# VHH binders against L-malyl-CoA/beta-methylmalyl-CoA lyase (citE1): the designs that were tried, part 7

Target 1, 346 residues: L-malyl-CoA/beta-methylmalyl-CoA lyase (citE1), of Haloarcula marismortui (q5v463)
Amino acid sequence: MTRLCRTFQTAPAAIPNDNSAKFLVSGLTSKGFQAPDWLVPDIEDGTAPSMKDEAVDNIIEHIPDHADDFAGDILPRVEWAYDDANARERGIEQVTRLAEAVGEELDGFVFPKVGRLDDVRDAAGVIADAERDAGLPEGTLEMAIILETAPGRSDLREICQYATDSRLSGLVFGPVDYTAELGGRTLDGERPRWDGLLEALSNETSAADIVAIGGPFDQLFHERAGVTYYNAEGYADQVAYEATIGIDGSWSLHPKQTEQANRIHMPTVEEMERDLHKIESFNEAKREGTGAVVVDGQMVDEATYKNFANTVKTVRAIDETHPAQTEAYYDDDLLARARDVELIFG

## First folded at step 1 (VHH)

Design d02 (framework vhh_8fcz_2)
Fold by ESMFold2-Fast, scan of step 1:
Structure d02 (fold): chain B 346 residues (1-346), chain A 121 residues (1-121)
Amino acid sequence: as target 1 above (346 residues)
Amino acid sequence: QVQLVESGGGLVQPGGSLRLSCAASGFTFSKYWMNWVRQPPGKGLEWVSGISSSGRTITYADSVEGRFTIIRDNDKKMVYLQMTSLKTEDTAVYYCARGLYYKSSYYFDYEGQGTQVTVSS
């Protein structure tokens, strides 16, 4: 099973405000469906150049107060770029400081603007060095990278192959930087969806059994008849497409997006009832010694059974991390069935 | 057969209040999220509010937060929308919808026939 990441929420770790940690603390104290699976305190593009040191200080100050109450994973996005030595040097310092001060509370780091496989290996080495220097056990801190450069896209398969036996646990698509790197144009404010790249990302990460996360949707609000509305329809369209092609989770810029993506990436009550019924019926038929069985007009064999089992496994993964979410979303009887059913294949 | 029947719409003055009702039948109501969505004249569908199967999780569109309240009664198989401080912009046909609004920007699962709300003097 791939690691749980329905939502990847970036939150600037420092903003030019009286309370510079406002968005960081809001993310750390989020509840219910607004709690992301991965919270990403952002030192890189979400934080102004003059605020980078304050961002690190805010993470060190606030993470220990909230980590035990935050059910998801916490992975700061540090500075990095395959083609910028100064950004790399700042990123190394950031990882070193954070690992030493709060490495026991962190789950990993996110590296932006990675190049080819060797650059990804270099980033992994930075984390390994920081773990050793901080006295943390080897492999304590995971790595996710943002796929947003032409060299990174070129080595996508090689990077995912490296991930099968390394600390690299996720790939996140960065469409804005990727489009800029390719010299792509935004005509009439419309940004490309990169559907072909997302399909390739889904394929390679699935082959490696690591997390794939789609890009951010920055059209947060729209206006109708002089009134400003949250753009729920636009974000739902993107997240639904990501889910249909096998992308595991979605990038979130806002608590409303996190709530929406967390729900979309959960099996519906109808899907749960359907797949549990098929599993239960198959299990009964197997106890009677039959090979293939027909349930509701569908032939069920080992391969189709594994597809139904994926629904149950997804719910169990969410339930383990966020029992309040599963208990709020599913009926008690249905959830109990999902918790207790025997999975004889998969 | 799944059926949702909306009622309670009508003409109301700006600043007024109105309560919409939705009666559900043909499915296990207590197992499903319920939503209110609306369609203003000449515009597309807009999600208004959602409530979880247990009633513990409630969400609102920014445009109605603080003015509208969604309520459910699992024993009666009813969902309600209490609307206050109504604006002319709230004029729309209001629909009751079963399932996750968030699962689809294209269509809703078993929405009803709708009830017209007109906010004007």
Scores: ipSAE 0.000, ipTM 0.111, lowest interface PAE 20.7, mean pLDDT 85

Design d03 (framework vhh_7nfr_2)
Fold by ESMFold2-Fast, scan of step 1:
Structure d03 (fold): chain B 346 residues (1-346), chain A 121 residues (1-121)
Amino acid sequence: as target 1 above (346 residues)
Amino acid sequence: QVQLQESGGGLVQPGGSLRLSCAASGFTFSSYAMSWVRQAPGEGREWVSSISKSGGSTYYADSVKGRFTIARDNVKNTLYLLMDSLKSDDTAVYYCAKYRSGWYLKPFDYWGQGTQVTVSS
């Protein structure tokens, strides 16, 4: 993968509170494992219609104060829809204003409810026009899109092929809007899983070398005897499944979800120890003139080596962005080995 | 408009006590379970304690169990956290939190501005 995105955290850019920027600032100043890889100030569905202008104003006011200290990437989710001209017009205005005011501090934009490939190209064009108008170099701002419409699903492969040569760096699954679009139902309390779509998303984004991000888990809390508890088990199950199928990151709606997803998307201590041992053993054998070696009953050659190298590359990417997280998660010796090992393939 | 206003923090020595208060307005306080959440320097947010609508059920993080007591006054729309035997590890900004029940697409429904607790000699 080209980009680190274990967590895609949407935060309403304005809420009906005395401090309307409260969740935006909370996200920008988050610490430890609660710091998302991608922070998504939300102007779209996470922000009330009456608050959308205030959301833009809050982003313009607060991003410059925090962007230099925020280790991750910042991509506001603007208004958009392939089938709603008014939403598109508002989204164009939002992108234009944000690029002009804080384009140097932003990493890109998230477009929801995209249609077919031509709609994705239109969205990319909005960013290109905003860059030009703001005097930013072409390609300064990236794009992620939410895959949540039937036309978007139909063009998934074509959209990902377009991504290889464009500003499109990530695809995010939006199950709620997608289920509604298809007329899907919840039976016996069981929500649609869309496992086939998630596998297709993982496949097409991997082929294009862009990030795939799973859908939000909106069952944030259990209520028992009037007490509200965070639903840690449900979210962990979803994130683990996403990681297992090759999805790079998870959508987070809450600091506790960000903490869980950041941890689950890190290679485990056991994986790190295993893969480092195999890499180190192969490197030693290669320097002695042996082209392949058996380590703990497994043949290690160039192809299997590249697989183990992916573990080290992932840890290094996290370490570069969030050294406090790697230092908290791995013991000092194991982390030092990951930092120092030579990768001769991959 | 939901508002949560914390107070009662300050500097105390290890083994000391503090009482935090959270004044709630803009919603029917007696209809919601309430929580205290803290954030220590360099750490993420940590759930501390929660209390049911009536105050009949209380829950605590292992790190504070036996030392902290959560309470509420539904007539005064006020949430309390009574903190005894304070340790340096309790140093944090403490937030009063109102959570929406069920399935919700936003981060924690509402948090107050926070009140700083520093436990140091």
Scores: ipSAE 0.000, ipTM 0.088, lowest interface PAE 24.8, mean pLDDT 85

Design d04 (framework vhh_8fcz_2)
Fold by ESMFold2-Fast, scan of step 1:
Structure d04 (fold): chain B 346 residues (1-346), chain A 120 residues (1-120)
Amino acid sequence: as target 1 above (346 residues)
Amino acid sequence: QVQLVESGGGLVQPGGSLRLSCAASGFTFSRYAMNWVRQPPGKGLEWVSGISGSGGKTTYADSVEGRFTIIRDNDKKMVYLQMTSLKTEDTAVYYCAKLPYYRSWGFDYEGQGTQVTVSS
């Protein structure tokens, strides 16, 4: 895993409130398991049309004060659409302003409603032009795109192949806009699951060694007897399914969702104990001149070793970015072993 | 409102060095990336080098990388271009350019620039 992204948290960059930057600052100052891997200050769908200029101003004002203390990556979601020239023009302006003012503190940009590969290349060009004009080194700003249009789905493979040698580092699924574009419906209170799309997304992003991020779960709260409570079960079910099929991270709309997704996307204590034992045993046997070893009745060779090594690599990536999270989740001895173990085939 | 005043150009032999200066006023200097662009005789504008608002990041055109160094002093509101190993192809009027927030194609610049002539 080259890039860590267990959680993709959108936060409106401006809201109609005395403190319009409230959610942006909340995201930037989040702690523990509520700290997302990717914070996405949202200028697009999360921010009202009348507030979009204020959203850009809020990002420029608040990012410099918090970027050094925020452990994750910061990627604003700008306006864009493959079929809307006015949205594209506003997005170009937003990228230009943000790269010029705070490009040193940002990690990239998120482009919504992308079309075919050529539209993705156009978006990458907008960032490249903004980097050059802002005096930033080439490749300073990465790009993630939201897969939420029919033409984008049609070019999924081509887009991911482009990602192998470009600034494109992640694909995020946008089920709401995708369903709307296809004329899909919510029946019996259940939204389309798009399981086949998610498997294809997992496959193509894995082949390109970039991150795949699932769609948002917007049933945040249930109301019973006049009391509003967080819908933990529904979100956990979605995130667990995403992890099962190889999706790297989950879209979060709320700090409580970020906390759940961060935890679910971590290897469990049981997985860590199992995989570390296999690796350590193989390493010991190999130092004694053995090419394969049996551990707890299972043959461990180079191919199975690499699978166990993926668990350790994931934990190390999390530990590097969020040591407080790994220290809270794993026992001290287990975490020390994960930090210290030699990965022979790494 | 924006004023950029370039200086430091002149006649130099191939292989020589020059240091260009740009004095900026009329805007919050530390918030804007600054660039050097040049216009050779009979050609269009060519971007040469850029530096971020804080000075933490720099970038260069392939033709000048390793030979030119861009520096800024935010307290003095100055940007500099240190040029070494000058070539006849470097002959141009050099402009200091502030990037506008809302730009169309190309760069905006102020003032008359500073002439650099590299004679064979």
Scores: ipSAE 0.000, ipTM 0.132, lowest interface PAE 17.7, mean pLDDT 85

Design d05 (framework vhh_7sr4_2)
Fold by ESMFold2-Fast, scan of step 1:
Structure d05 (fold): chain B 346 residues (1-346), chain A 119 residues (1-119)
Amino acid sequence: as target 1 above (346 residues)
Amino acid sequence: EVKLVESGGGLVQPGGSLRLSCAASGRTFSSYAMGWYRQTPGKQRDLVADITSGGSTKYGDSVKGRFTISRDNTKNTVYLQMNSLKPEDTAVYYCAAYRTFWSGQYDYWGQGTQVTVSS
């Protein structure tokens, strides 16, 4: 994982409340496993139409007070749509205002409802123009996009190829808007899985070395015996599936989801012990002049070594950003080994 | 894809004024940075002026203070107001749009419009 993004947490930048910035500030001041890798102050669908100007004002007011203490990345989701000129104009204004006022504290922007490659290039141009207008160094602000339109899905490969030489650093799946775009129906409440799309997303982003993020899980709470509980099992099932197919991170709508996804996207203690042992044993044997060795009754070669190395690389990326999380999750000895081991391949 | 059509070129006497217009087609005009370049036969195209989607402008040294670039996103049009024209301003003027990362790359060009400054 070159770019760390286990969690993509959207938080409304303004809500109808005496403290309209409540959820924004909660995200910015989150600690431990509830701290997202990417915090996404939401001006778009998470914020009411009448509150969008207040959302921009809240971001400008509160980001400077908290950015130095927030370990992750901060990327506001602005308004945009490939087929709505009014949304595009509002998004341009939002990017321009935010870059001018707090661009030094921001890591980038999230653009929803993107179209084909040309529309993605246009969004990148909006950020480049805002950098110039604000006097920021070129390339200061990154871009992530939400894959949630038919034309965006059609150009998925082309968009990811473009990412290799651009500010585009991540693709996020938006199943609700994508289903609506296609005219999809929810029959008896059955939610489409989009397994084929998720595999394609994982494939194309991996080829481009950018992050892939799954869609939101909106069934936050459920009833059992008349009592309301957080739906931990449902979210865990989705996040685990995403991880098994190579999706790098998960969309979270609540600190409890952020905590779960941050943990599920970390290698387990068992995985790290297993993979470190195999790497260390192979390193010793390789220095004795063999290309393949047997560790615990299993053959380890360069190809299998690279798989074990991915575990260590993931832990190192998390440790660099959130050392408190790795220290809480792994034993001191195990973490020290992960920090110090030489990776011969990968 | 964006198509650009220039208009407003012509013959003008030294000290005169011309206003060039560039009409763009395509849903993404408002997000493009737009520019004007000029080319004299046998030379490379030189930047005259450019304007970002946010309205920030840059001018070539030879035209600064005399030319003004502006845009109207409701009309999908960029303008170049040329004042105090000199014979050395004679060139084909090209409209350009850039849609990719970084401000230095132009992806679309118009066909050009001739501006001649002579008595």
Scores: ipSAE 0.000, ipTM 0.212, lowest interface PAE 16.5, mean pLDDT 85

Design d06 (framework vhh_7pa5_2)
Fold by ESMFold2-Fast, scan of step 1:
Structure d06 (fold): chain B 346 residues (1-346), chain A 122 residues (1-122)
Amino acid sequence: as target 1 above (346 residues)
Amino acid sequence: QVQLVESGGGMVQPGGSLRLSCAASGFTFSSYAMSWVRRAPGKGPEWVSTISGSGGRTSYADSVKGRFTISRDNAKNTLYLQMNSLKPEDTALYYCAKSYYDFLTGYYFDYWGQGTQVTVSS
């Protein structure tokens, strides 16, 4: 499996209040299902222009205090744009400062508003230069990019092909900036869904064995009978659709969204029981010298076995990073079977 | 030293009107967006309305659109909320707040004083 990323949670690295690092620290100290797989301290769009230096300072101050206790990966979103030299210059300085001060605690960087493949290569070069200057081992820091420009969409395949032998480990969809780039309109209740783009993203990232992350769901709350509630149904619908088409994880703007996406991107108890039963039955038949077997009326061969094995591999990846989450979600006996079962194929 | 003092609450029948005021001090009032946030009995805080520092832009929760009007007088450092066609569901403690947008929670607000109680009942 490439990398675990069920959730990509952006948290503004500085806000205009007496405790400007409040939400950064909240993300770093999150527990249980509210702990994201990828925490993204945000210097870019989530942080006011006058506060970007404070955002960098907050990351440097607070990450060392929490990184050892944070089970997921930490990737700050720096400033960047394929068509804005000033944004690029600020992003280079942000990467340089962060790699020098806390590069040992970080897992990588997120670059927004990337252009064609050569722009992605330029971004990768910024990280490589920062690693060298900070004295970090080459290849220590990974890169994720946000797919949110027309040139980036045009080079999607080429970018993903580049990822197979590079530090690029994930692509994240940015629908708001992409819609704006194309001159598209978002009407109340009728925003573009970009289903074709999401399918293409899933296809190209799967071919490259890297992570695909869907776009943010910004309708965090809704009103019912004059009371404001968390919009659990709307977010669950989006995340379930993403999982259905092979998107690996979801962008989260809130701990409640992180909790939902972490759960939805896990195999259900029913899926685990089903697939474990088929694997265990096939393993027994193989010990008896049978090349194919019928389990519950389904023919199981090497190809179908690998599909069932994917369920077990996903659970094992989550269990390695977040054992408290797997222990809370699955029955003790079922989890033990998933941990111990022999995978003959895949 | 920032201080916000709310007033104008009270008891009113359904369909009635109230006007809330908030006196601000300790900061450059015209430089900050201001909001009204309410807390109904047994509920968490609900954002009601925001007005930009200049007063040129306003936004409202769907539950109050068309019924409530937010306004400000920057010369007097005062924020207002005109509440019309009040419903029992509007019963809450109303707070005046300096406003920030935050991607984790939506709008972030500072609460000052004890708020002003609005009770809508027959």
Scores: ipSAE 0.000, ipTM 0.141, lowest interface PAE 16.6, mean pLDDT 85

Design d07 (framework vhh_7d4b_2)
Fold by ESMFold2-Fast, scan of step 1:
Structure d07 (fold): chain B 346 residues (1-346), chain A 121 residues (1-121)
Amino acid sequence: as target 1 above (346 residues)
Amino acid sequence: QVQLVESGGGVVQPGRSLRLSCAASGFTFSRYAMGWYRQAPGKQRELVASISSSGGSTNYADSVKGRFTISRDNSKNTMYLQMNSLKPEDTAVYYCAATYWRSGYEPYDYWGQGTQVTVSS
């Protein structure tokens, strides 16, 4: 539990509007369950080509006013591509300007369209240079990358292995660009599944102890009898699947998606009560000299204890960053027990 | 595939100048921080000067500050070390080195073969 990221919310850093920073400021001032764990001011695909300089200007202007009050992490998505020198040059300029102006308030950067391991190393070098040029200590700015190219997928294991002792802290799946990269097609309404890729992503990031984040869900709203509804069921199905295979967080395009994913990636009240009871019962039995105990018909030993401890560790990580969320979601007694329980194993 | 090739070394008298060059190939030069190291006979290898990937930041060993200037030309994939007011104690093999990025614990990734600089009367 080194890094919390239930939600990865991209917000265009500039839009063609009289208030071009509207979505950036909305993200920075979000409250309760709508506050993402990672806010990603977007200079890349979420921002029009003509507005990319304005996006950088908006980040520099607005982040200092809000960073101290924003509980999560702030990681701008800069321009980049393994096969586009012009995008790379713009990305370097963006990282350099942002590190110089607001590097003390930022937590890192997100690089899209990465290639093989050497390209990921090149991106890390851009951040290292920007830190030195800005007078920041080396390693203060982290990196997340978007897994959305064929060469990136080919080097997934090597990239995650590199992450174990580097600034690389997270991998995010980009299904739209990945499908386009592969020349994937929608036939008779069938959408790409990418189940094998998501399982591989979960495996390699877990082996490296870094964050894995699923892809965006762009069907935000639907209509029934002329009324527009938020598509809660479709997004919930995707987020629940991601959680079941060990993906740590979900990409969000809207505050309602952020609220939903933040909740789904939290242990339920039922899970917390169950696992906490088993931990407490084992702790008592261990103080009495027992190495294994049966609680509610289930054997609890040192090996199974670690699974219940993971529930408590997850809740503690959320509570440290977002105490208002845990206080709203769990009853006071249950949350106090999770805060106070001794974890002997795991 | 990856190569760093030093040139410009030689024998010079005290008080003279030399300019070392390091030509890089096989990697994206403009993304790498670069450094010059030297090693005199029987002594440890030491960092002489370093330069960021953009060229915006430079650092020098105390023994060479005010005498040596590091620079780079990313359009030519080349790094330079201008060495003025050379002293006998500057006699060493000079190596260029490249790193993708660097934490406090990360070594340089690529090294050249070295070029000899001898300062003697």
Scores: ipSAE 0.000, ipTM 0.113, lowest interface PAE 20.7, mean pLDDT 86

